# VH-VL binders against Phosphoribosyl-dephospho-CoA transferase (mdcG), part 9

Target 1, 226 residues: Phosphoribosyl-dephospho-CoA transferase (mdcG), of Bradyrhizobium diazoefficiens (q89xp2)
Amino acid sequence: MTSPCKHGDRPPGRHDLVFVSPAGWRAMLDARDDLAADSLLARWPKMRWPTIRRRALPHEATGVALGLPLPPSAGKKRVALLVEIDHVASVARPPSLQQARAYAPRNWWPTLDRLDGLALRHSVDARVYGSLAWQSLTGLDYVTGRSDLDVLFEFRSETDIDRFVADVAAIETSAPMRLDGELMSADGAAVNWREVHGGASELLVKSIERVVLLDRHQFISGATGS
Key: E = the ipSAE of ESMFold2; O = the ipSAE of OpenDDE; V2 = 0.75 times the mean of E and O plus 0.25 times the DockQ between their complexes.

## First folded at step 1 (VH-VL)

Design v8 (framework fv_livmoniplimab)
Fold by ESMFold2-Fast, scan of step 1:
Structure v8 (fold): chain C 226 residues (1-226), chain A 119 residues (1-119), chain B 107 residues (1-107)
Amino acid sequence: as target 1 above (226 residues)
Amino acid sequence: QVQLVQPGAEVRKPGASVKVSCKASGGTFSDYAIDWVRQAPGQGLEWMGRIIPIFGTAKYAQKFQGRVTMTADTSTSTVYVELSSLRSEDTAVYYCARDTGYSEYFDYWGQGTLVTVSS
Amino acid sequence: DIQMTQSPSSLSASVGDRVTITCQASQSISSWLAWYQQKPGQAPKILIYDASSLESGVPSRFSGSGSGTSFTLTISSLEPEDAATYYCQQYDSYSLTFGQGTKVEIK
């Protein structure tokens, strides 16, 4: 029997990494004297470090809206960038828990290992974003004694969301850090896992395109709510 | 395990067009770019261009501008390179290759399609 | 385009020999260089990326070094299976370019 529906690959999601070509960096820095003067930004193209997608403003319709966070030592500032689509060199998913583990404080390792096992049991793909992700991507000091562990949980239709977030909460009780993060549906829409665990009837759902308040059941069923 | 599957051979007359396919499996198709590299018999490697399937955007080497088009069909996890106005000098093995998602070096290669252009 | 020039174009060496292949870029490419091995009838295989990083599964006898415009691939102790053509490739800027290749033959 033939399925009436065709399904392509996942669209670009929240926290996906975007690598800008050297030519694209040159064009951006030439257009922005403030960025060209920043010594850390001069290292970005030379080291081939990524950026991340951000929602485009109306005047940015003809480009790719990007951002990158500077480390705490440089003022914990997020730099907004706009690049021509032709200057995107590649796109990658955020680092996996396994990839980020080597860059994490050693006392975070048991929590990372427990989350990795939990994700496997619940058919969830777990990745890191935020401070640990940027530390693993750049080798720069982003993680501090006050940093959260930020995890992106990409769930599938068969995932028992309520059980999953209860298990995440259980892992957090023994963690040496606050466990922040998002549940992401197959269409790229994400919500903070703690909102779901807290039993809120309406959730603040975030995507690359927009932020919307959505019924809990609608989000859990995988509907986009757009 | 990532695999890039290409047909073995294509034969065309001078002046015709050829469209070569590359089907990706074993990995997330949307997470990487696919490049096309050709190699004429007994010669070295020549980069033709790349496509980022999730954006539908392509970048071509200047030598092929106006003759090459790269497309992606995300529903079948397949990328294509189409080369028009074929000449005998276009006889080559055409490889698709995946960059790592972090840099434009190629960690997985298709086995290549031999395109022969002869009258 | 950045031109990549390899030296030598071919060499012949004995099993156990130390082999070096050089690659020069027409302008600085930082460390954005990869090395590939290609055996007859096969697609190229990645050996080294970022000038000096060994790809997973590649024998430790292969190593890379260099930055800027001058790069070297070294095979510390040549094995019979290493008979192949080796290519460098820059990814500093588009268009991506390869060296012309170095053929390594076993005596």
Scores: ipSAE 0.026, ipTM 0.569, lowest interface PAE 7.5, mean pLDDT 85

Design v9 (framework fv_livmoniplimab)
Fold by ESMFold2-Fast, scan of step 1:
Structure v9 (fold): chain C 226 residues (1-226), chain A 118 residues (1-118), chain B 107 residues (1-107)
Amino acid sequence: as target 1 above (226 residues)
Amino acid sequence: QVQLVQPGAEVRKPGASVKVSCKASGYTFTSYYIDWVRQAPGQGLEWMGRINPSGGTTKYAQKFQGRVTMTADTSTSTVYVELSSLRSEDTAVYYCATEYDYGSFDYWGQGTLVTVSS
Amino acid sequence: DIQMTQSPSSLSASVGDRVTITCQASQDISNYLAWYQQKPGQAPKILIYGASNLETGVPSRFSGSGSGTSFTLTISSLEPEDAATYYCQQYDSLPLTFGQGTKVEIK
């Protein structure tokens, strides 16, 4: 599957996968009878499945705020978790398009192949998040007939962003699903690709820690107030 | 090609301190935890602690708390373990190793023999 | 601390024999167990991680099994180069702990 980085070797960015140590899982399950009673959550650490970073709530003063999405058969619930930083074993990038293809509905394959080729042509690193990512990571049924394909496009300085998003829009016109997703700069700031394609002069830019409005040229140049 | 290079043997008197180095190459130094494991002559393996070279955070085995210090120098890709108040029982080969899969060790240095004798 | 106990402490076997080494954890460690091979004068070498995953480059005659508290390392057909001490190691929780070792000798 996705190639996790070894133990805590990088801070998690948007959509990065967070793997919790066995001791961390035991601490969480011991503190929460509701989680310990859930057979799927009990299975989660045994299968070494990841969680995802979320923004901390005000009362979560210390620790790492994590989320765990349950599949539709379990009610599509997101479980909120909190772990000590010492219990973060490793982090990994979301699955690549090639990894996700093996778990995707067959009618999605042409779209995934077109996106993979497009990303290569434009010096973009393309990864999946959302339903297809979780299906790829767990083998559980997350993707439904109504699911979007969620793609994270990390662009480089040489990327022609305007042409890239125009090409993404062209691919979507023949896709059997809605293409949702984000353009991400090297520093981890992300914006919805449709907002860029729409010609907005100001973009709603998201990071793990904040949401801000930035001038289009500031986002593209990577000068996002870091 | 991952390599962890440890220099020769060290000899110290009881009560002294020793600082053992481990120079990493062939991978991104800040991407992997490095642990220290020692082995007394003819005995088994004993975990001492680990360091995250990115940021320098450490975890030590309780037995060594208060007399062990692990540090990392990112400019030279080198990790150190320093053990103070040495006793004859600290005579051992000291290995550095990189972590994989939450705490297994996929690459090991060749070891440094620390001898504590009067 | 989690105590790891190996058996036997030593064994002698012939080339071609099937060899099994067991490792017992004092509490449930799921599948967070590694196996190492150490030859005299050398650093340990990882064979198995996650109780059953064979490390790249390790001969297929080595296999690991088990979960919870009971684990086994199997050498399906012993080779002369397999004479070594073998260690199990839990990595469920800190401090990380090793078994006492099993010495495998060729007769």
Scores: ipSAE 0.000, ipTM 0.464, lowest interface PAE 14.0, mean pLDDT 85

Design z1 (framework fv_zimberelimab)
Fold by ESMFold2-Fast, scan of step 1:
Structure z1 (fold): chain C 226 residues (1-226), chain A 121 residues (1-121), chain B 110 residues (1-110)
Amino acid sequence: as target 1 above (226 residues)
Amino acid sequence: QLQLQESGPGLVKPSETLTLTCTVSGGSISSSDYYWVWIRQPPGKGLEWIGSIYYSGSTYYNPSLKSRVTVSVDTSKNQFSLKLNSVAATDTALYYCARDYYDSSGYFDYWGQGTLVTVSS
Amino acid sequence: QSALTQPASVSGSPGQSITISCTGTSSDVGGYNYVSWYQQHPGKAPELMIYDVSNRPSGVSDRFSGSKSGNTASLTISGLQAEDEADYYCSSYTSSGTLVFGGGTKLTVL
């Protein structure tokens, strides 16, 4: 039995949702007049909405660095937050495609359904991040007519990555939006799926700790866990 | 201008389900700016928040009532509704619907007139 | 019992000022600026008088003002008038995302 709102077996990855405790929100709002004065940010803790993990700046080495994206109506800015580890109440993965579907524009539904079926066939766990994820989490309007669909594809050792990204590209050809997204290994390292599909010999791999160039084989072989 | 109107039975038998509907006129319930709220007030007593709903269907409930309460929204009718299960005499109250504007730290700027619900055999 | 503590009654004479207190904890009134005040006349729905501790909606008299110190929020009514006789309720969101009301204060204008 795993706590319903906590990750097991791997370090926190990209796009993971972080829920700050009531005490943590109180401490942040009391310390930051700019946050307390923002009406939407003041509502964030009472609505129990999450934040996201971000890489810490050098002066933020102590504590947990978090980001909070505001919707376009509020200037589409990302608010930087810092909390003590004891103020992290829970951590969850981004919404599934099924959870996000109800909040998506209707003309996106066929693409979401195709991606969900593809992920199941290839032993991939597909999650939504970006505008659609935040719209599904908050009920606020993050998705616009120019929004991309952002998908996190967490692959397993049995996943045929080359075939999977070719099938993602095929789905995109009939999609009403640009399909952006990342392939993520079990250890939390992620790369843009389009770079893998393009056959690049070196990939720009991102993790919670850093960004690094890796040989394609090094990234893909990490998924086998041999 | 904007008006909220509660409707439903004035009398409900103990153990049954109370169903109330709030009709919104002069404004759209399908707006990202607002949450829609149920509040009650037993005769001669104070106010108690029941729950809130966003037009997407996201709900927030008073923990003391959460096991018995369901709030739903019907955007095609510009209405939202309250179901309260297993009612008892202590659920006798005036029931209000109200609007909550999210651009501030939360307040109810429009209220319905209230509807009295009596729970008795 | 109500989560926020208000005096059951308060009274004043026309032209005077009165203050109604609303006391909570550091997890509601003391921790956030989420305090609102409502006025309720007999037989009528509540009306918003103050939100976010001290802000007045359009149409509310500037005789009504709000403030907060520590865990106690206050509604002050200056230049008291007969029509101010009503029940007054405070409310606050809590650190857990719930909304709580005070027990209410009956204002009598003598």
Scores: ipSAE 0.000, ipTM 0.409, lowest interface PAE 18.8, mean pLDDT 83

Design z10 (framework fv_zimberelimab; at its last look DockQ between E and O 0.03; V2 from the best seeds 0.00; counts 0 for: pae E 10.2 > 2, placed apart)
Fold by OpenDDE, look of step 2:
Structure z10 (fold): chain C 226 residues (1-226), chain A 123 residues (1-123), chain B 110 residues (1-110)
Amino acid sequence: as target 1 above (226 residues)
Amino acid sequence: QLQLQESGPGLVKPSETLTLTCTVSGGSISSDSYYWVWIRQPPGKGLEWIGSIYYSGDTYYNPSLKSRVTVSVDTSKNQFSLKLNSVAATDTALYYCARQGEYYDILTGSDYWGQGTLVTVSS
Amino acid sequence: QSALTQPASVSGSPGQSITISCTGTSSDVGGYNYVSWYQQHPGKAPELMIYEVSKRPSGVSDRFSGSKSGNTASLTISGLQAEDEADYYCSSYAGSNTYVFGGGTKLTVL
């Protein structure tokens, strides 16, 4: 179960769900005339649906940068929002594979179960983001026939990363959808699992603060470069 | 263990106001994760949603009853109440209070129910 | 708000599997994944059996399962037992922070 953390427990990191206070929503929407007529955005605070923490844009003002993806029915628009830290009500991790399963197409279930089992065997914390996550969070239709499964694999220092990604690739061969996702270290740094599986000597590592190219071994060992 | 208990008069005259109170025990009504809901069931009939309230006072009502219904919450007493104005015989029902889950929390359905209280509208 | 459509009654023998349907519209069952199922025995309050289409609360038997296709949600009870004889109600979020119930289904165990 994703337990929300109250404001002040930890700063929201990349992929974290951010729940904004009613006052925060009012402030955000009042500042954006282009969003005022969107009925779905008007519902968002009423339904207490979350936003997602994103990297700040280079020219963006000070605040907590948030993203809000609208469903396909609403044009798949990705709304960029900025909120004051004081209006962050709570922060939560993305939903687990188990939590999201009920919202997935039935033909996805075997793949989800296999990934869940794999994660458990390797002591990896597997969570979903992207379309399936938002479908599970909102109850709206996000997943389509073209949707991939986006998984966040939080690994530990003892995790055999090479073996793990190989096993993920093996699961994908029988999956009805493309498996996308990231490997995330304890410090929040993440890399695309396919990049790791491809055997690259350098990896594009993303965190909430920066994007850097790191040596493969440095990333796997938990070094994100200072 | 969370418990809900309905209380109020079992008999109301036509055109009068029905007032019920739900007392919550074993847990706080001041929760971010739940709404508190009134549901009724006429004798031998199905369930009807009346309205839901958040501990902050935000309310949602069945459109068919909205003009006659008021739901309120008293966090200090750990209670929430239902008022239904201008009652008629058709308002005779077993009235339940329940806890309704929030979407990102554990449950989205109503997981804890009171035993219900029968209210008869009769002259 | 119009009630969701359920069959008035269903029946099955012990050990069989039965399915109860709940049909709504694109504004409720078809529009959201917030369908719940309740079991009600005579003289008792309803009990939540399924929420969010297919999730089962703690303590509820795994003989109960839920699914949805289009505007129709389904409750399946496998290995039917005498104790399963009850009324079953579906419910769904119906937009604009409103909720609707089905008309209910009487399940008889033969």
Scores: ipSAE 0.014, ipTM 0.534, lowest interface PAE 7.8, mean pLDDT 90
Fold by ESMFold2, look of step 2:
Structure z10 (fold): chain C 226 residues (1-226), chain A 123 residues (1-123), chain B 110 residues (1-110)
Amino acid sequence: as target 1 above (226 residues)
Amino acid sequence: QLQLQESGPGLVKPSETLTLTCTVSGGSISSDSYYWVWIRQPPGKGLEWIGSIYYSGDTYYNPSLKSRVTVSVDTSKNQFSLKLNSVAATDTALYYCARQGEYYDILTGSDYWGQGTLVTVSS
Amino acid sequence: QSALTQPASVSGSPGQSITISCTGTSSDVGGYNYVSWYQQHPGKAPELMIYEVSKRPSGVSDRFSGSKSGNTASLTISGLQAEDEADYYCSSYAGSNTYVFGGGTKLTVL
């Protein structure tokens, strides 16, 4: 699926996959009665499936804040986890569009192929998150007939963002599903692609540390400094 | 279990400032997973979104009310507040506070609501 | 003010299915996947029934389903029950972290 990085090689960013060590899983399950009682959660360490980085709550100053979205058959639960940094075994990027294709409904394949081609033309790194990502990572049934395609588009400083989102919009008009995509800059800050396509002068920018409203120029130029 | 409770005056005179406070219990307002929202419902009419605040202090407002509204948060009291300046009869409504969820960048809508507090603007 | 258009009322008999529409623009319903539906019984606060177009919060019956096509979102309630009689509101993200509501639909179970 994705290639994990070594423990502690870099801090996990937003949407990054985080693999927790067996010791880390035992520590969490021993400390949390609700987690210890869940037979599906017991499969996570056994199958070596990842978790996902989330923004920390204020009282979570120590450790790494992680999330674990359960499949629809287990309800709409998203499990909040907190691990010590020593229990992060590795970090990986979300699955690529190409890696996820085989796990998508077949009627999605033409749209995935068009997005992959578009990403190649614009030198954009396209990856999936959300239901298709978790279906690709686990093999469990996350994607339903009503699921959207959640795509992460990592763009470069030379990317013509306005042209890119116009082309994404054109692909969506004939797609069998909705595209819920984010444009991500190299520093991990992201915006919904529709805000850019819609011409909004101020964009809601999300990163691992904060959510802020920036003008369009500030986001594109990378003005998300300290 | 999370609970939200509105408090404030039931009667306000025209041109005055309305101040409402929402007290959150059974959960923390200092969460990066939620927006804290004010919504109102004029008698016999539908819902109107007023504005929201993120725990960092960042605020977002209905454009039609933006010039008159301020939302603030007091994390030490686990509360957030609404100020609406220069009220008129058209501001008479049932005012709700609510939590709007965001999990892993997925907006869940407003999943917990207060009971609502009726505010009447009258001389 | 209602930025989204809903029918004023719909009705159905117990056991039937009904659909409530919510029509916006390309700047809200058509542009984003953040449509929610709320049920409101008289004298009570609204309750979230559907979020992100088609997803149900924990505890909401699978009799409730959501969809959208173009600028129109739909709430479908199957197997109508007396308890479903209420007002229903749609809501949509409208960009720049702003939101709009529909005018509401009164559902009568006959």
Scores: ipSAE 0.005, ipTM 0.529, lowest interface PAE 10.2, mean pLDDT 84
Fold by ESMFold2-Fast, scan of step 1:
Structure z10 (fold): chain C 226 residues (1-226), chain A 123 residues (1-123), chain B 110 residues (1-110)
Amino acid sequence: as target 1 above (226 residues)
Amino acid sequence: QLQLQESGPGLVKPSETLTLTCTVSGGSISSDSYYWVWIRQPPGKGLEWIGSIYYSGDTYYNPSLKSRVTVSVDTSKNQFSLKLNSVAATDTALYYCARQGEYYDILTGSDYWGQGTLVTVSS
Amino acid sequence: QSALTQPASVSGSPGQSITISCTGTSSDVGGYNYVSWYQQHPGKAPELMIYEVSKRPSGVSDRFSGSKSGNTASLTISGLQAEDEADYYCSSYAGSNTYVFGGGTKLTVL
């Protein structure tokens, strides 16, 4: 048995940015000696940099489960954080393509511009996550010569998904990087755009709480349950 | 119950490509809480980590093997596979697949292992 | 050669306590709290005994404990029993999503 759904609420969006209050940062660092000793992590509350939502583990059910990626030079895995709901100061959508552009390698600019134009034509809200998003939010070096460009494409009911992913694939052919990313329905469920373009009959659909295999037209129609 | 089972050739000739598959049963490979790993053990020697894969297809490899190794995942078949190119006698080993608990910076180790499959590299 | 240094062998009698060391560098054992210990009986796959330096999986006896000081992690087995006779391997996160193993220690009981 799954937990009852919260009536009338949209679930939180994948890759949404969560800003923790100064009091929340103090509480988290007081609970974690290893994090309190980390000089790079100490910059997060000082600079007012965000975290992201993640799935809560069973023992974390009473708090807000968050993740914090460190730059590649730190060599560490993404940090798991837990905060009380009262210590969430604000929530924001991931950066737009336009917001992230200035922080991207110059040779990525034509691809970002083409994706922005494509999204507008197809009524898609396109945002960045992953390395470029974190570089644009912090000014730290997250993007490397091997980095993918990670784009979140939130589509609408009028979006022609098949045409959209074909056009994304066409843009990738001239891109200087691998173009990774997710198609996200209005209810927050996401799938890798490449799976959709590949014509798979079943798609690996992700939400904050779980991963499931769904029929292709169920996902496209926005029906992610039973 | 969760089980992992290696399959592949018991004998491979020098310079050829070794291909092994791990079949996962009793649980889903499509999980954000686990990586799926290949580890080997030459006869009478210690363990060596080869590489890891996440259900998304993200891979990480032992730097000493990176130029020769490819790990792939097939979530529809609940399987992941290892390809090791240009094998030599020093690649003779028992090859294990395993599940490794990795959720953010919470690392719970390799909690389920296959029985291992012996691969001999010989002409 | 193995990246982490373990003694080749250790021995004890039933009821005694023994400790196995695992020494690395500041880029693995010393840099992270991600040390695991595995027990391997002859002809069998390894079994996880300790993760994150000192935590035990469900079903592992509390006779097994882990610790770390600087670049050296330690596995201690108290109340030594005949069935503890096995090879023991340490493993550590080594940064950038990579892992290293120790060379293994053969524990002989009696």
Scores: ipSAE 0.544, ipTM 0.789, lowest interface PAE 1.7, mean pLDDT 89
ESMFold2 (binder alone), look of step 2: mean pLDDT 90; pTM 0.926

Design z11 (framework fv_zimberelimab)
Fold by ESMFold2-Fast, scan of step 1:
Structure z11 (fold): chain C 226 residues (1-226), chain A 126 residues (1-126), chain B 110 residues (1-110)
Amino acid sequence: as target 1 above (226 residues)
Amino acid sequence: QLQLQESGPGLVKPSETLTLTCTVSGGSVSSGSYYWVWIRQPPGKGLEWIGSIYYSGNTYYNPSLKSRVTVSVDTSKNQFSLKLNSVAATDTALYYCARETYYDESGYYEDYMDVWGQGTLVTVSS
Amino acid sequence: QSALTQPASVSGSPGQSITISCTGTSSDVGGYNYVSWYQQHPGKAPELMIYEVSHRPSGVSDRFSGSKSGNTASLTISGLQAEDEADYYCSSYTSSSTLVFGGGTKLTVL
């Protein structure tokens, strides 16, 4: 799918899925022997599997910095890619909890269901990234017995963040896995939920463009784009 | 009911170009769930994949044939075609077209040929 | 040469079970669950018998089953019948975006 610029639309953020065109994949594989030699990665365009946007290095400022993880069977490699904007075919949100549930270990289902209900009650949009997301997107075995469940929680102005992270911590108490994840403001800035739960007055906030320390109020007030 | 039917010449001279067409009926080539495939089988020998095409025009070819082969799709005619250049006697084979699953509509990835044409024999001879 | 290794022939008697192996590498059979098996009777197009290692299409007898261990996939036919006499081909998608077949196995029902 494409994500055109419209009223209320934001640019692609952390963990958003980026689909590279066939021409873009061909250009990357032709230019980089290391990518062409990785036979699973050469398959990526045929399967129409996505990439994710990553923070650009200084020399990458004029392109779109992308990445993808390979599954554990391929050595859990994290592959860095760079494409021209014209080679981005479409952008989509990461899988919802409900979409990812079908690919999750059955013993994770109660935790996923509790998180889905919690997100609904707090006006949070909960999405999956990391191992479970990639397993649901590719059908390949990314999830192992040691995998975390990684959840992206995009909150709204009405969200009681302190109560929300306390409830997330309560759900984790009975979970069969470590529950990792990020709280994301409307402008795309994210922080690990455990830092917020820990009561820190300054948070390490991550975005596509930068990593900064912000006070708690600055992060919660989020989108100050005017 | 989906059916695939190969058509083309039964006899081609060495050094010429072989052109085959697969006509799809009972379904659409414009589906995101499928690739469309050419496979061949020399008399008395095994199966060899030639190439696959997605309805967008994205192609994958057998590396041993890539310099000589082109697969194309015509969505308006619901057909896909194979061109094999500079044929030799070793290109004599039954040529099959087939539908290759890509993923089901639920998002589970799959990869197999579920429907095959009946095959067309191509003899390369002077 | 075929990319995947199958025995050239296998034989069995009616009512017995036989197994056909298909050996590849970690970049095809071993690395993915995209192994298919096709049955081909003389003069006919191949017909899908097993897909994704162990799944049967609608209409295929439950006497046919598939499995995989490491780089080797196996097709097992139980309760062998005369109509099972055919050539059997395994196939796998590879991580190089190619599709490969085994050399084929001729099953003779004695």
Scores: ipSAE 0.000, ipTM 0.425, lowest interface PAE 17.3, mean pLDDT 82

